# VHH binders against Mechanosensory abnormality protein 6 (mec-6): the designs that were tried, part 2

Target 1, 343 residues: Mechanosensory abnormality protein 6 (mec-6), of Caenorhabditis elegans (o01811)
Amino acid sequence: DLNKRVYNHTPGPCRVLTDNYKGTAGMTYVESQKRVYITLGYGRAHDLKTKTGIAFYKTNRTDGRSQQEMYDLIEMTINWNGYEYKKEFIPTGIDSYSSSNGRVLLYVINAHPNHQCIHFFQIVESSKLNHRKAICDPSFSSLQDIAVVGPDRLFVTNMAAFGRGWAQILEFSLQTGQGAVYYYDGSKLSTAASSLIAPTGIGYDAKRRILYVGSMIRESIFAYKVAKDTTLELLYEMMLLTSPIGVFVESKTGDIWIAAHPVIHESAWHYTHPENQNIHSPSQILRIRIQEEGNSWVTTEPYANDGATISASSSVVFTDEQMLIGSSFGRLLHCDLTHSYIT

## First folded at step 4 (VHH)

Design v01 (from d02 with S57E; framework vhh_8emy_2)
Fold by ESMFold2-Fast, scan of step 4:
Structure v01 (fold): chain B 343 residues (1-343), chain A 122 residues (1-122)
Amino acid sequence: as target 1 above (343 residues)
Amino acid sequence: QVQLQESGGGLVQPGSSLRLSCAASGFTFDDYAMHWVRQAPGKGPEWVSSISWSSGEINYATSVKGRFSISRDNPSKTLYLQMNSLRPEDSAVYYCAKDLYGWEPLTEYDYRGQGTQVTVSS
């Protein structure tokens, strides 16, 4: 809708954490460490000058850090362990798995055009990543996001047959269902769902065994029940009236947090001219609570912005009355939630 | 699906030797570190030995060090445990286990097989 309006709203006081990177597209929360891991540089994937990497942000506000240190990102050092890295590392989608003995694994999409891989890293010595393996499949044309369901098992969304650019925009305009959800079982890749229209964010509720998949073009979230054999049963489709990009599931409540592009044609235009600092595209965060019997839900909007503070929100994490918002075009936003919607 | 099938156990006298084998299928064997674990009646599982995907890293429990040797044959997708100088305390069901995380051996396991009984008695 060309006439859609966005009204600026925040859930509490917000601050911008960084402008040093041209993208903060993916985030994952590791509760045991009180850290959010963030992929840096994605929105400039075609810009060979963009600094890329992985960093973490500490959510524990009771440690003795200075005010600057409290809001700083700490960059991770990557040890590739002899892996022959032939492509530029352009990290985007990220998820994590925490083991019972305190080990943490990170799963990261390398969004290099037409040759995308998923890299498995182990966190060592607090700020180092050791590369463990890579999955590189010819069907990976436009990977978006990862939902880890076990230490060596994951779902991943592939948005379109073409990578970012005019060909993908034309593909979406024609609404050909070339998107898919793939499943990796530790040895092989299979198709878990096919003929999808622009699948984007994906999140897994381990307690309820539900997989949520965003559809950018349909403006909806698909909810699938995950069977023991990992086959997907569609439960329902939740209409949002906005384009979901990132999905985060709050483990305690089962609430679904959505980073969305409320005016999709402005976001699409921004992606064709990502170097233009005068282009702003709106941002929106939704929170969805599934009601008692799982057949109804309530949607609220904790955050909305016209794009001036943060353009094209692509990821969100919520923990301990704190919300982090990332974007493919940069800026990481930290908001304190002063109004509790739970009490 | 991951399948691990152990064999080679039996009843032997103290001081004897046995070679255990584990046939693996349903996963890329070359990408994973492998473990041997054992469980005696009335006791919890005890980790025995581990080997990385390349055999470049091998570890042993103190109780078996110098007596047991772990090895693998990636082309045949088989893990081995050569047990020498067996003692009554080695009597247990021996399980082959796939590493949880990949090629570097860790303490945690994702899958294990049915087990093979080793009894050392005189």
Scores: ipSAE 0.000, ipTM 0.235, lowest interface PAE 13.0, mean pLDDT 80

Design v04 (from d02 with S57Y L106F; framework vhh_8emy_2)
Fold by ESMFold2-Fast, scan of step 4:
Structure v04 (fold): chain B 343 residues (1-343), chain A 122 residues (1-122)
Amino acid sequence: as target 1 above (343 residues)
Amino acid sequence: QVQLQESGGGLVQPGSSLRLSCAASGFTFDDYAMHWVRQAPGKGPEWVSSISWSSGYINYATSVKGRFSISRDNPSKTLYLQMNSLRPEDSAVYYCAKDLYGWEPFTEYDYRGQGTQVTVSS
């Protein structure tokens, strides 16, 4: 609906951690380190001087830091290990795997317009990333998000046959099923699900073995049971009145957090004019709890904004009564939850 | 009711080999990754090795890589750790642990067994 509205509200006190020029399109939480890793710079328009990269934010407030240092992002140094990449690094979707030996692996989508890849990193010496390998498959036309299910084993969403631009807009208008979910098993890429309409955010609930895939155009979340052989069985489709973009699953509760674009035509217009700081598109965060019977759920809306504070929310992480909200156009928000919003 | 029973520990000389076993019951063994964890006197738990449900993924701590070998037998619901070239530093109580959530190994455990003592001393 072209006339959708949003009413501004927050779940508690919120603060802005970064500015509009950085973009904060993807986030992943590493519990063992009490850190959120954030991809920077995707929505920087044509300004080549705006730095792209990966940074982390510490969620533990008892780490002996000053009040000023408490809210700082710390940028990672990337060691490419001789990987010769002629294209610019434009990181977007990100997910992580924490191994039993304390090793943390990061998987990052490089959303370069002409050549999309997934880069495999290992965290070393606290603030360095060592590049291990890349997957650059010809089928990667519009990668959105990653869900890690094991070391070097992941699902990834490919939204459309065409990348950003007029051809993708036409593709979405016709609602052709050109989207897919791919699976990488550590050596080969396969198609896990096909004929999807604009799949976006993806999250994996390891405890329940359920994969959640957002559809921007259908305004829904698909829930798949993941079998041992990694084949997907569709359990149900959760209809929303909003376009899901980012998906985060709480490990303890199985609650599904969605970063959404409640007015999709305004977000689409913003993506065609990313350099214009006067354009504001709405942001919305949903929290979904699946009921015991499995086919019903409770949805709450901890956060909504008309776009003035944060435009086009693209990612969300929740941990320790703290919520982080990212956007492709910049601004990273940190909100404290005063009370639980789940009934 | 999850139950894990470790066995095979003992007192051995440096350079010796031991094979540890873990008998699992109370859950569907082939639905979960399994781990070996050890704890030396006065130290916290140290992860040793992990194996996925299918044995398709296996990982080792750097301190034991090349000397230890993890394996599993799903029909008998048994996890093994073959320890070769044992060093005094390997002396610890060894525990097997069921992965909390899934078929691929993660760092969280919902149960540890009672343990088996390994002592490497002259």
Scores: ipSAE 0.024, ipTM 0.536, lowest interface PAE 6.9, mean pLDDT 82

Design v06 (from d02 with S57E E104L; framework vhh_8emy_2)
Fold by ESMFold2-Fast, scan of step 4:
Structure v06 (fold): chain B 343 residues (1-343), chain A 122 residues (1-122)
Amino acid sequence: as target 1 above (343 residues)
Amino acid sequence: QVQLQESGGGLVQPGSSLRLSCAASGFTFDDYAMHWVRQAPGKGPEWVSSISWSSGEINYATSVKGRFSISRDNPSKTLYLQMNSLRPEDSAVYYCAKDLYGWLPLTEYDYRGQGTQVTVSS
């Protein structure tokens, strides 16, 4: 729909945490540390000269910080351990695994246009990442997001056969279904689902063993049951009437949080001109609750903006009645939730 | 009710072998990864080994790697731990544990058995 409208509203007080960072494309929550880890850069792989990295934001508001320090991001230092291509790091999708012994592993998509990889890091000390390995499979043409299911075991979305450009636009226009979900078992990469149309955000509900995969072009979420051998069984497709980009699953409730582009032609134009701060694309956050029987769901919209506050929202995390919203094009929003929009 | 019953422990000399068994009931055994955990007097529990539902993924603690072998028989709903080259520091109560969430061993587990005592006298 070329003429969709967005009405601005928030779930409670919102603030822009900083303008120092020019992209916040991916986020993952580490409950044991009360931290959200955020990938930093200006747009998705637009310019190799743009500073990139990973930072964290603390969600605990009672840890003895001053009020001025409470909303600051802290940059991670990366030890690449001699990895050759560290200068080409354009981080986007990110997810984490926390072990019972306190070890935290991060998995990060490097969306470099000529060499797409997933980098495996371990958090050491409070603000340092040690690089452990990378997987750079030739099938990685347009990686979007990661869902971790265990230590070094993950699902990843590959959106299209072609990278960004007019060939990808033609691919989407023809709806040829060249997207896929890959599974990495710690040793081998395999195809978990194929013939998908523009798969984007991906999230895993470990308690229910359900994998949620967004389709940007279909404007829907696919729900798969993850079987014992990690094969996927399609349960249903949830129509959203908006383009899902990021997916976050709330562990306690099973609620599905979606960062969406409600006017996709405007965000597509922004992706071709990511350096232009005057381009505003609408942002939208949805919250979906599956009803007890699993055969119906309720969708609510805690947040929407015309793009002036945050353009083209691409990631969301919800924890401790707080919502963080990120975008590939910059700004990071923190909102306190004062109202429930779910049944 | 989830029930796990360990057996096969005893008093042995250093260098000996023992095979521990765990009989499972009250849940679908082949839906879950299983773990062996041990606890020596005055110490906290130490994870020893884990096995996925299909035996496709097996892990060992560094202290037992190369000496112990974990296995399972899904039709009989039994988990095993073959312990070779036993050392005095292996003396502990050994518990089998069902993984909390499913078929992959994520080092999160629940203790349900009474345990079986292994004593290696030097």
Scores: ipSAE 0.000, ipTM 0.202, lowest interface PAE 15.8, mean pLDDT 80

Design v07 (from d02 with W103F E104W; framework vhh_8emy_2)
Fold by ESMFold2-Fast, scan of step 4:
Structure v07 (fold): chain B 343 residues (1-343), chain A 122 residues (1-122)
Amino acid sequence: as target 1 above (343 residues)
Amino acid sequence: QVQLQESGGGLVQPGSSLRLSCAASGFTFDDYAMHWVRQAPGKGPEWVSSISWSSGSINYATSVKGRFSISRDNPSKTLYLQMNSLRPEDSAVYYCAKDLYGFWPLTEYDYRGQGTQVTVSS
């Protein structure tokens, strides 16, 4: 719909945490550390001068930090252990696994335009990542997001067979189902779902064993039951009337948070002109609560903006009545939620 | 502006040796993997060898393994290919190539020089 619009509103007071990076494309929440890890610098795909990296934001509000320190991002130091990717690290999708022993593992998509990899890190000390390994399969043409289900076990979305340019535009225009969800079991990669149309954000509800996969072009979320053998069974498709890009599952409630592009043709134009700082495309955050019987849901919209505050929202995390919103085009937004419950 | 200038080619007899050089400028040479690629008349380009920025990783095509040696001198910004026991089928234009963005071990090339002709003939 070319006439889709949003009314600007916030769930409480909001603030911009950073403008220094061209992209805050992915986020993951590590509850045991009270930290959100954020991938920075997606804009490096267009401008090699763009700084890239991974940083964290501390979510706890009860420590002795000043107001300024409370909102600061702390950059991680990466030890690549001889792996020679440090010049072309374009981190986007990210997810985490916390072990019972306090060990935290991070999994990060390196979104190189021609050949993409997923890098496996371990958090060591307070602000250091040790690189452990990478998987770089020829089928990785347009990786979008990761859902971790265990140590070194994950689902990943691949949006299209063609990773860029006219071929990808043609693929989307014809709506051919060449997108997929891959599964990595710690040793081998397999196809968990195929013939998907532009799969984007992915999130896993470990308590219910449900995998949620966004479709940008269908404007929907697919809900799959994850069997013990990791085979996916489609339960239902939730129509959103907006293009989902990022998916976050709230572990306590099972609520599904969606970062969305409500006017996809405007975000598409922005992606073709990422260097133009005067372009703004709308942002929208949805919160979905599945009802007790699992066959109906309630959708609310805690945040919407015309693009002036944050353009083309691509990631969201909710924790402790706080919401973080990221975008592939930059800015990281922090909002306090004055009312955290949905109807 | 990336510039790569190859030299050291020529006409030699089978069993001879040649050393090719590639002078690099316009980028931070010690940050990128480098490659040698060759193209014989009427054939497509064939990858020959790769070397990482640190020289810690080196790879060769099966057709040249054991005969050719790739090396680099980062202070002088120069890439080398030592070719031993040359065969008529090694006749080609040899190009040095900067790795795309520095993302080794990719085999796709960001930039190639003008090339240097190697002819192995009696």
Scores: ipSAE 0.000, ipTM 0.143, lowest interface PAE 15.2, mean pLDDT 79

Design v08 (from d02 with S50Y N59Y; framework vhh_8emy_2)
Fold by ESMFold2-Fast, scan of step 4:
Structure v08 (fold): chain B 343 residues (1-343), chain A 122 residues (1-122)
Amino acid sequence: as target 1 above (343 residues)
Amino acid sequence: QVQLQESGGGLVQPGSSLRLSCAASGFTFDDYAMHWVRQAPGKGPEWVSYISWSSGSIYYATSVKGRFSISRDNPSKTLYLQMNSLRPEDSAVYYCAKDLYGWEPLTEYDYRGQGTQVTVSS
């Protein structure tokens, strides 16, 4: 894959919403609010004192104002309720649960290198988060992404036994399969799937009860049937020929959106030199449409970039003919699609 | 066969308003995003505005933001551009354009209309 070339293209008009943040690694869409919540301040930050947070973008905004005002992110105020995690808060993976009565819960990975946790928040008022609890398990070595299946019930990917560095590179080179998917039932953490090679993005299709898990090193997506008791049955593995990092499932269609690193050695190099503004690594967004009741699928590439506009795409959300792309290295990209793909 | 018929242009004084219309036929209008594009004599085409098939996404060129409003009526298959506070630099032939299907860049659109001339001068 050393000779892989990316051809720059977009699905419609695209713009950078903001480049003030050195990370936009995770996103979740809350349809009831017409908002995308975005985790900020990871990636190019090489120290733990970099400004971090959570913000939202409104998807139903009209263009009656300047571009800066229209596309501005609104930062959330976090009430930590006395918890001391604020100084060590490096948010990455995020997902949400919306109740029928309008209550919204957010679940956020804190990717601190020595103390990884999942924080549970409730959205209060328009722009406030109340911290409810955290789960911090000794097995949390390299948390990547969350898929919520109910209130305080979630799957989470753990990519490797070791965090970023030489030990993880050696682990991947040997392909020992130390990655896992954990399940939290509101009280207890259990292992839902084990012996996985570099699991990354995770997304849940509630209508079809299918859990999708990306594998960075295998360059594939695993599809699992979620049983009533939340046990996982592997249905199939979809080969992508690119490294999936973020997974988003479109609720209406069941289409799977993938944020991918098409040239993995370049993104790996970028992660070792996050402070160097001259390093760019390619970005790629794929859309997978499952056909014939899972017996076939069609993969399209709505977006690709050599890294100059956005490096190493790590998250994607599609809603209301809009696509948002985030990266561990910053910039939040907003694109309008030129044709509706709601099918 | 895609057909786009622009109308509503004319000669107006600076500060005036005009409403342009585009009647579409030969394709399923409510399946496609639409654009307004203008071209002044001796200049290349300049993108003016975008509206998605549902009107859920609307965008304007910086030069016209706050002055122009794009809208569409899917049942009548008509696209509109309301132009307020017109300036001499807005003088151009205005074309409506059907966006290409799906994943193509914004610059690759098909405007088969004849255009409507807008002249802003004293």
Scores: ipSAE 0.000, ipTM 0.134, lowest interface PAE 19.6, mean pLDDT 79

